# VH-VL binders against Large ribosomal subunit protein mL46 (mrpl17), part 25

Target 1, 243 residues: Large ribosomal subunit protein mL46 (mrpl17), of Schizosaccharomyces pombe (o94398)
Amino acid sequence: IQSSKPLSNSTPLKGCSVGTILIRSPILTRQPSEFEKSIYKYNAELWNELSDPLPAEFYFKKGSVGEKDWQERQKTLKGKESPFETIFGKERKEMESNKLLDSATHLQSRVTEADTKNDERSTLRSLDKSLYLLVKKSKSSGWQFPNTPVTSSEKALHLLCQDLLKNILDENSLTWLVARHPLALLKTEQEKTFLLRARLLNGLDVPNLQNVYDWVWCTYDELKNKLSPSSWDSVKNILSDRL
Short names: E, the ipSAE of ESMFold2; O, the ipSAE of OpenDDE; V2, 0.75 times the mean of E and O plus 0.25 times the DockQ between their complexes.

## First folded at step 11 (VH-VL; framework fv_zilovertamab)

Design z21 (from z17 with heavy chain L100Y S103G; at its last look DockQ between E and O 0.63; V2 from the best seeds 0.70)
Fold by ESMFold2, look of step 11:
Structure z21 (fold): chain C 243 residues (1-243), chain A 123 residues (1-123), chain B 107 residues (1-107)
Amino acid sequence: as target 1 above (243 residues)
Amino acid sequence: QVQLQESGPGLVKPSQTLSLTCTVSGYTFTDYYIHWVRQAPGQGLEWMGRINPSGSYTYYNQKFKDRLTISKDTSKNQVVLTMTNMDPVDTATYYCARDYGSGRYWSGYFDYWGHGTLVTVSS
Amino acid sequence: DIVMTQTPLSLPVTPGEPASISCRASQDVSSYLAWYQQKPGQAPRLLIYDASNRATGIPPRFSGSGYGTDFTLTINNIESEDAAYYFCQQYDSYPYTFGEGTKVEIK
């Protein structure tokens, strides 16, 4: 639990690196049925229609049973901005919540072109599973989580990770650090690598990485075959708890 | 019989955009990476970038990344180099070359080269 | 960028004798080094890949050796047709870089 700024030559800052476990979360949801598409469209149309209240004459003939029932409900629903919000509030909440992110991707084919071509460089592969980014720094190097040396007196690891991701991802990529603190430590003979977790927010936009020799987007099961045994042992339980 | 042939203008004015075409034959076009390499007169070779077999992944030498685009036209068996804002120092013979590696991986060395096309950049 | 330094830059040779060209990388490139021959007015021709493997159709008088940072191309029993420009290339790290070249010429 020691937390001291490195001193001069007696305790050099060198030999430390920071890296990122960058995750493309599962995107695949079942394809909506034609009935469910109709419900989504109906809810969207109803939301637009209800933004400006309309007179009862628009919906009902004067004096009809439907008008009387509608009037009784309006008398009990006072002070509310939307007279029908109580019925559709749950559906609207689901559409505007994090579940709506999946709605935008819900219509995608479960088996993509990347799956049939076994394109391991595409984020469109294995839409039903998490994908983890591994890179090679050179042709001779092994597969690693993206990382960069810590060489400055500044100790803001999360800022270094943001710079790292900006350096290797294209300009269309959006990422988010899950937490500002490391979740794992990789130690080799003379080097420590602190790993932070991040998410790729726009996984449907396949990145073309730069400043790396090669990359792959791996499922959890594939990580074991790519990573060194020590690196795998350091992350296998952390990633298995990420459902 | 694998063949690569570069074509394009021999003369480009400063600040204009260069477009070169590499036409390939004698192999399955969709199986190999293609690289571009240039050679200034009397000087050594300079690697510019590469494109994967499908045309979806490119990598550029950072020296050129703001000006360089490499693309593929599978229907014509062509790879196109586009380089903006040409300068007299860009005068060189431009080669396309086939990577030895096939499929999803590249090797990084080139088993077949085009004959090259000289591009002169001057007023 | 990995700098590839070739020595000598000019190599006069006598037919029938061996010649050697050195290529030094500024950083370890493992075995990922190729050698090319380029005759005047022609594109480069691959001679050696992975430091020591002859490319298809290359005569056995061409051989390569080395690992890491120091590499050598050897031409045994040199012939008049071997007068050309010779480049090394590393392909371990981007950008791929070439040596400045060695001009082999018949004395």
Scores: ipSAE 0.631, ipTM 0.844, lowest interface PAE 1.5, mean pLDDT 78
Fold by OpenDDE, look of step 11:
Structure z21 (fold): chain C 243 residues (1-243), chain A 123 residues (1-123), chain B 107 residues (1-107)
Amino acid sequence: as target 1 above (243 residues)
Amino acid sequence: QVQLQESGPGLVKPSQTLSLTCTVSGYTFTDYYIHWVRQAPGQGLEWMGRINPSGSYTYYNQKFKDRLTISKDTSKNQVVLTMTNMDPVDTATYYCARDYGSGRYWSGYFDYWGHGTLVTVSS
Amino acid sequence: DIVMTQTPLSLPVTPGEPASISCRASQDVSSYLAWYQQKPGQAPRLLIYDASNRATGIPPRFSGSGYGTDFTLTINNIESEDAAYYFCQQYDSYPYTFGEGTKVEIK
């Protein structure tokens, strides 16, 4: 029973901080580009054209008025329209005519009030992208990931990070650590900051960030403009537009 | 002319809740941060908290965090301060003040102040 | 919290003489310091912002200087109407904090 000597000298890790990359995940799916939409449409059409038409007998009784009408239409459509367009072309046109979609599903605007107002402090902006929290500790300080000095060497980094999150966010904010290990290390001339990844529950606006001078929820692209070059270089390969 | 005016009870009993209203006029209400500052008799000024132009975000001095609520009624051009569990030590003149900064950013200093309202906490 | 210390707390001044009030911050607040004048029974009035900028309508006899931790409000050619309390305020960090106030009295 070897008596593990108590690791005595808790020398305060002078110059070390723990920080968090707090992420609001995308709430909405990415909109396909016009090019992607075109490809999708093309593929859909191609599949439709390549689909073996079911024998007419499946749809029409032999000798029926419906069969005759179909045959007559087929004579006129020979070489121009896919069988699918002939059968479902009206429905497709109606579906493509946003009229049916307009009537039932008021597609809620993907643009939120926060987007319209350019409220960078809101978690309800840029719903199709990940948002990353940056804070200012004071008016004179730059934008940085939320962080706190390591005051005790005895406390694990993930616990310190949890405390940090609790101190920065309202008690009602739901956050979780993705991992207990640091994702990145920010090195400055004077300080090392270990960054842990955390996630904010989607769809919730965090109205009250406390114990900071200011905050912003940045998209991946916006981080570059807010962070120091050194900080950006340290995180640019770890983060993405949709994470 | 920019005007801020505090209104509320001049007397509150211990353990009761204080409610003060700051009515503002003479400018676009939704463009400025409003702060609350109090001053105990013969003492210095103490910053209590602020509310953003839209009323969506508040920041409180940690000293008052558990007792203080600041809200905004845009329709009435009013900011309301609510403070629970009042104590005689909370006896002070309460001021609402406009932050000099407009729009998205605040300045942190105050260009216009209300006249203040004296609140006495006594049995 | 950043502690703002004013000196002196009481300043008797003769009309026409300059008055100087010091404000020291416990931490570096850069230039984010304001000065207020408060007359008895009145609300504070902004005098100086960003350590050295005069607010609108403030007479040129009022000036502010300093950066970091040490700040000074100077009132040149003090007038009888300048009898008031003067407060410094930092706004670099939350919570905003004020000095104790300096009472300027006209001898």
Scores: ipSAE 0.805, ipTM 0.925, lowest interface PAE 0.5, mean pLDDT 85
ESMFold2 (binder alone), look of step 11: mean pLDDT 90; pTM 0.912

Design z22 (from z17 with heavy chain S103Y; at its last look DockQ between E and O 0.55; V2 from the best seeds 0.68)
Fold by ESMFold2, look of step 11:
Structure z22 (fold): chain C 243 residues (1-243), chain A 123 residues (1-123), chain B 107 residues (1-107)
Amino acid sequence: as target 1 above (243 residues)
Amino acid sequence: QVQLQESGPGLVKPSQTLSLTCTVSGYTFTDYYIHWVRQAPGQGLEWMGRINPSGSYTYYNQKFKDRLTISKDTSKNQVVLTMTNMDPVDTATYYCARDLGSYRYWSGYFDYWGHGTLVTVSS
Amino acid sequence: DIVMTQTPLSLPVTPGEPASISCRASQDVSSYLAWYQQKPGQAPRLLIYDASNRATGIPPRFSGSGYGTDFTLTINNIESEDAAYYFCQQYDSYPYTFGEGTKVEIK
């Protein structure tokens, strides 16, 4: 698969575009076993009778990198704590994963309303998998990663990508550009598209995208069915390192 | 079968907010996207925006995006158009129209139209 | 915005004769074009969708053709009831846009 290095930010190519692979990271790590489900149920009943722990969102912006780092630290500490703290740690983690759901939190739900409706436009679908944003520019166009033409050779590709994301996402959405250089190049007969990776940091469902005809949030497996064969071939191995 | 009926004020003063309601009957059999389209007297049609069956997803013609809101009250089977800062140029007949696609995908053309409601903006 | 240009703007016809109305889009809209009929004081009526498909209940004397930028509505065997405004609409790209209309009149 093509290793992406920047060609040139100051020298435009005819038919040149910049795009983004925007990822909503998984919220759930795995399906719980029957034993783990009974522990989660017991912990939820205990915390309803005792008190709820202070939500992590009080200390962290929703969907921030800091929230993820805090959760990873709690996992590490869990190996050193008593059986009660292990049970409490699992309950805390379950509550933290569930607060990224719809505006109404469901502490024990692994299957969301978006999953039930098969709502492919919701970021709350398939919480245990990465979701990738694809858009249509018009009814007749194919599904593609969000992209924009490069019209000025003096503006860096990562800045164009940030502008693209601000134009498409609502003002409540936060994104993080993983690197300032492209990770992939999509080349058609008439167009070169440099792809940069970004992550969606907002923990809330994104209600609408703007300035696109339609959009979908796809799992890795669904990308094959949506993308053109050439686009899929260009990204399938790069993205598979994240499964 | 399916019937759409617009209702709202026929006269609005400049700078006031317009609120129009599209009431759908027969809606229980099929869930469809609803669009709003207006027609100034003696002129052509102008598409304003759309809303999906659940009310979760909207899209507005950029011309109106700063002052147009389309919402849905699922408990009343109603779609509501709200447009702020009305101006005499906004005088038109307003239609709600059904888009015959699936509940997940719209088609872009309109097979059932309401009768329309004339809104006059004058002081 | 995609501009939809109709010709002619006024079309006098005699009953029994065919009539044709052209619609040109300012850019490629694939097959995503509809035709509507509107009589005075009434809401529009869908005639043709996807350039060539007749809507439910539309008489076979109405037909549509075209792809890309150039589209034609043909009305065979004009009847007196066909006197109305006719206009096209593209739905490939936002915002959806309509033609100016063609007034079909019986002579």
Scores: ipSAE 0.654, ipTM 0.852, lowest interface PAE 1.1, mean pLDDT 77
Fold by OpenDDE, look of step 11:
Structure z22 (fold): chain C 243 residues (1-243), chain A 123 residues (1-123), chain B 107 residues (1-107)
Amino acid sequence: as target 1 above (243 residues)
Amino acid sequence: QVQLQESGPGLVKPSQTLSLTCTVSGYTFTDYYIHWVRQAPGQGLEWMGRINPSGSYTYYNQKFKDRLTISKDTSKNQVVLTMTNMDPVDTATYYCARDLGSYRYWSGYFDYWGHGTLVTVSS
Amino acid sequence: DIVMTQTPLSLPVTPGEPASISCRASQDVSSYLAWYQQKPGQAPRLLIYDASNRATGIPPRFSGSGYGTDFTLTINNIESEDAAYYFCQQYDSYPYTFGEGTKVEIK
């Protein structure tokens, strides 16, 4: 009967905090660059040109008027751009002319109302990018990742982080921790903050972030401008535009 | 001229729900935060909560978080305060106040106030 | 919550004399302090914001000073119309909190 020594009064880790990198994942795919679009177009054209035409015999009976007409047309096409573009170029242009696509699938604007209003507090902004939550604890404080002081050494960091998330987000917000281990350590002169990665699972705007003075959902690029240099340096290699 | 006006029942029974309406005029309703502040008779001011210009975000004093709801009707230029489970200790003059901040950033201080409405909680 | 403590709670003043009201915050609120005047039966009126800025339409006789935890509202050349309650308010952190109020009475 080994007398389990009572775990000594774990001195509260003075100067330690637990924080969260809360991520709203991209909702939309990345928009291809103009260069990428051009490459895609080129490749598509190349594939079409390299496609072996079905033998003429498949379409025309040998010696038929249709075959003769086709042969005559082929003679005229030998000097011109790809027979495919000559035959289907108009249709392609029409297909590429978003007019037909415009009629049926009104592709919802990738730009949201939050984008137009520059509502940095909305999770519905910048749908093609990851958003990271920053908070201010007071008007006088700087932007920082949500964090709370570690008051008890008995509770695991991931549990503390869960509590933190529950305190910052409303009851309707669904979040999950990606890992139980810290992703990063922010060291300030006065404090160490262990950051755990979390994801926002609901694709909806989270309207009621509480227990902070203010908040912002930042893109990766915007983090640099909001965070302290030391904080940014600690997270810049761990985070990306699309996580 | 900027005007805020509170309206609602002057008398509420214990355990009942209070509903107050703040009607605003004289400015663009969707540009300013609205706050609710109450003052018990002979007492100081107590901040209750706020709603953003769009009505999408609310912040509540934790003291009232479980009982207080603030909503906005943009079509009517109204902010509504709902408070459940009223108690005699909730007897106060209730004010709505405009935050002097912008759409994006609230100031935290109030440039215009309603006249206030006295709510008495009594059996 | 940040506690705002006002002193004195009652201030009798003779017309023409200056009045000074102190407000102390339990925590550093930087310059994020406002002062309000409330006359009986009326809503509060903003006097000072950001510790020292006069609100629009406020007479120059009203001035605010302070930073951090200690703030002062000064009313120079008190007039009879200045008889009112005065409240400080911090807005650095939630919840916003007010002082208890100071009753300025004209002798």
Scores: ipSAE 0.803, ipTM 0.925, lowest interface PAE 0.5, mean pLDDT 85
ESMFold2 (binder alone), look of step 11: mean pLDDT 89; pTM 0.921

Design z23 (from z17 with heavy chain S54Y; at its last look DockQ between E and O 0.50; V2 from the best seeds 0.69)
Fold by OpenDDE, look of step 11:
Structure z23 (fold): chain C 243 residues (1-243), chain A 123 residues (1-123), chain B 107 residues (1-107)
Amino acid sequence: as target 1 above (243 residues)
Amino acid sequence: QVQLQESGPGLVKPSQTLSLTCTVSGYTFTDYYIHWVRQAPGQGLEWMGRINPYGSYTYYNQKFKDRLTISKDTSKNQVVLTMTNMDPVDTATYYCARDLGSSRYWSGYFDYWGHGTLVTVSS
Amino acid sequence: DIVMTQTPLSLPVTPGEPASISCRASQDVSSYLAWYQQKPGQAPRLLIYDASNRATGIPPRFSGSGYGTDFTLTINNIESEDAAYYFCQQYDSYPYTFGEGTKVEIK
């Protein structure tokens, strides 16, 4: 009967905090660059040009007026760059002119009201990019990842982080921890903060940030301007524009 | 001229819900945060909560979090305070106050106040 | 919550004399402190913001000083109209908190 020595009073890890990199994933696909659009267009055209036309016999009875007309049209097309463009160029232009697309699928503007209002507190901004939650604990404090002091050494970091997330988000907000292990360690002169990665599953959540002075949802590029240099250096290689 | 005016019942019974309306005029309603502050008779001021210019975000004093709701009607230039389960201890003059900040960033101090409305909670 | 402690709670002053009110925060609030004047039956009026900045329309006789935890409102050359309650308020962290108030009375 080995007397399990009572686990000694784990001295609260003085100076340790647990934090979260809470990520709102991109909602929209990346907008292709003009170059990418051009390549895509080129490839599409190439494929169309390389497509073997079905034999004329498939469309026209041999000796039919339709065949003759088609043959005559083909003679006129021999001087034109792409038979496809000649035949479908108008339709393509019409398709490209978005006029037809405008009628049916009003592609919702990729720009949201939050974008227009520059509402950095909204999860509905910058839909094509990942957003990262930063908070201020006080007006005088800097921007930082949401964090809480480790008050008990008995509780695992991921559980503490879950508690933190519950305190940050409304009851209706769904979050999940990507891993149980810290992703990064922020070291300040006074404090060590273990950061765990979490994802926001629903984009409509107003953070119920209790005990926080302010918050912002930052893009990857904006993080650099908000975080301290030391904090940024610690996370810049772990985070990206689209996670 | 900037004006804030509180309106609502001067008397509320215990356990009932208080509803106060702050009507604002003299400035662009969507440019400023509105705060609620109360003052019990002969006592100090107590901050209750705030609402952003667009009515999309609210922050509450934890003391009132379970009972207090602040909403905004932009069409009427009104901010509404609702507090449930009123108790005699909630007897106070209630003020709405404008935050001297911007639509994006609040200052945390108040440049204009309503006249206040006395709410008495009694049976 | 940050506790704001004002001293004194009552301050009798003779016209023409200076009055000084102290406000102490339980935590460092940097310069994020405001002072209000409240006359009986009226709403508070902003006097000082950011510890030392006078609000618009506030007479020069009102001045604020301090940083961190200790703040002072000074009223130079007290006038009869200055009889009121004075409150400090911190706005560094939520919830915003006020001092107990100081009653300035004119002798």
Scores: ipSAE 0.802, ipTM 0.927, lowest interface PAE 0.5, mean pLDDT 86
Fold by ESMFold2, look of step 11:
Structure z23 (fold): chain C 243 residues (1-243), chain A 123 residues (1-123), chain B 107 residues (1-107)
Amino acid sequence: as target 1 above (243 residues)
Amino acid sequence: QVQLQESGPGLVKPSQTLSLTCTVSGYTFTDYYIHWVRQAPGQGLEWMGRINPYGSYTYYNQKFKDRLTISKDTSKNQVVLTMTNMDPVDTATYYCARDLGSSRYWSGYFDYWGHGTLVTVSS
Amino acid sequence: DIVMTQTPLSLPVTPGEPASISCRASQDVSSYLAWYQQKPGQAPRLLIYDASNRATGIPPRFSGSGYGTDFTLTINNIESEDAAYYFCQQYDSYPYTFGEGTKVEIK
């Protein structure tokens, strides 16, 4: 909080709001090194060799009852997929498919369809940068961080933020509130908004927001063009440490 | 020429699921948002929801959100409205309408409407 | 939800006479208001968007005005084909809402 001027702390929280700086952290997938690829290949080959059944003659004298029983059990297993093939076969097929791609094409896969389509509503845009959620409450309103009025002093601000995020995100979305205390305060002539930091835990799942008119996931550089000058000035230095 | 045409059953029993199809032609299907609007007999219009051109973003009027799904089939140039648990109060003419905006931004008003399809919900 | 109130609900007119229809929003909708014409058995037709802009192919005798909460559709030199229902719609806030309509009839 930066103000040295007195706040109306002796009054109810009337005219106050709590908001959330919701961050989609960079999603960078590193190509496996040649060493790592060799380890995966070696482990897969090792698992295959260790999973081979031993020859029956090692355990049984030829023509014994035990040998017949072993052979009948092997026939029973012939048409069934082994648990190890289920696990490693799937992984191996994925690795072999990736081998057909040039390494240059894997590097270029960092550009997503959301980047190509300029889809500012997708969390898959700009995977190498942090994205910050801004919303509009109506077509005529400006872009702002998600917020909700504080109607009672009894409910903690972080709980109000959790309710806010549950209300605007779809059911598949998960968030984590980084800290329970505000990192910034936005002031207007009539209202005060306490901002808390949260992280989106969706990975590659793109949320479809609810209960807002529109939304956008902005990079740090894009926030200046979307936010009001006063809102930008209040957060620009706090967020710049996270570039 | 831009054309939108609704199709589906004219009669649905209570508690059943309605499925309506909006087939579009005369423009690039992936360039515009599509909305659904209904009109009960002798009544005003009621906005139900919208879908973006690629089908990845929807928004539903809260009145319907637990029952309403809007989806699209780009290969057939179709937008599909699905509404579960139909009730006689849902009897209306259902319209699909094209948003005048763009492929990434909707405007909120509609320049082309389908002819509408009457859906009656009764036993 | 934003309630759109139209007055009058019924408007008898004589050809050549000007007519005005009012639409009031329960909340400020800025300029985000459209007007539609609907004839019996037909879908609505867009007349005016953003309060005052005529849609493509709409005759100049149709005009819109207003901002915020109070809006007016004006039809100059009424023609017989203008007999229809007229609706306003706000699109500032979800859900989008429509007025109840005004029935314009040739006297």
Scores: ipSAE 0.696, ipTM 0.869, lowest interface PAE 1.1, mean pLDDT 79
ESMFold2 (binder alone), look of step 11: mean pLDDT 89; pTM 0.916

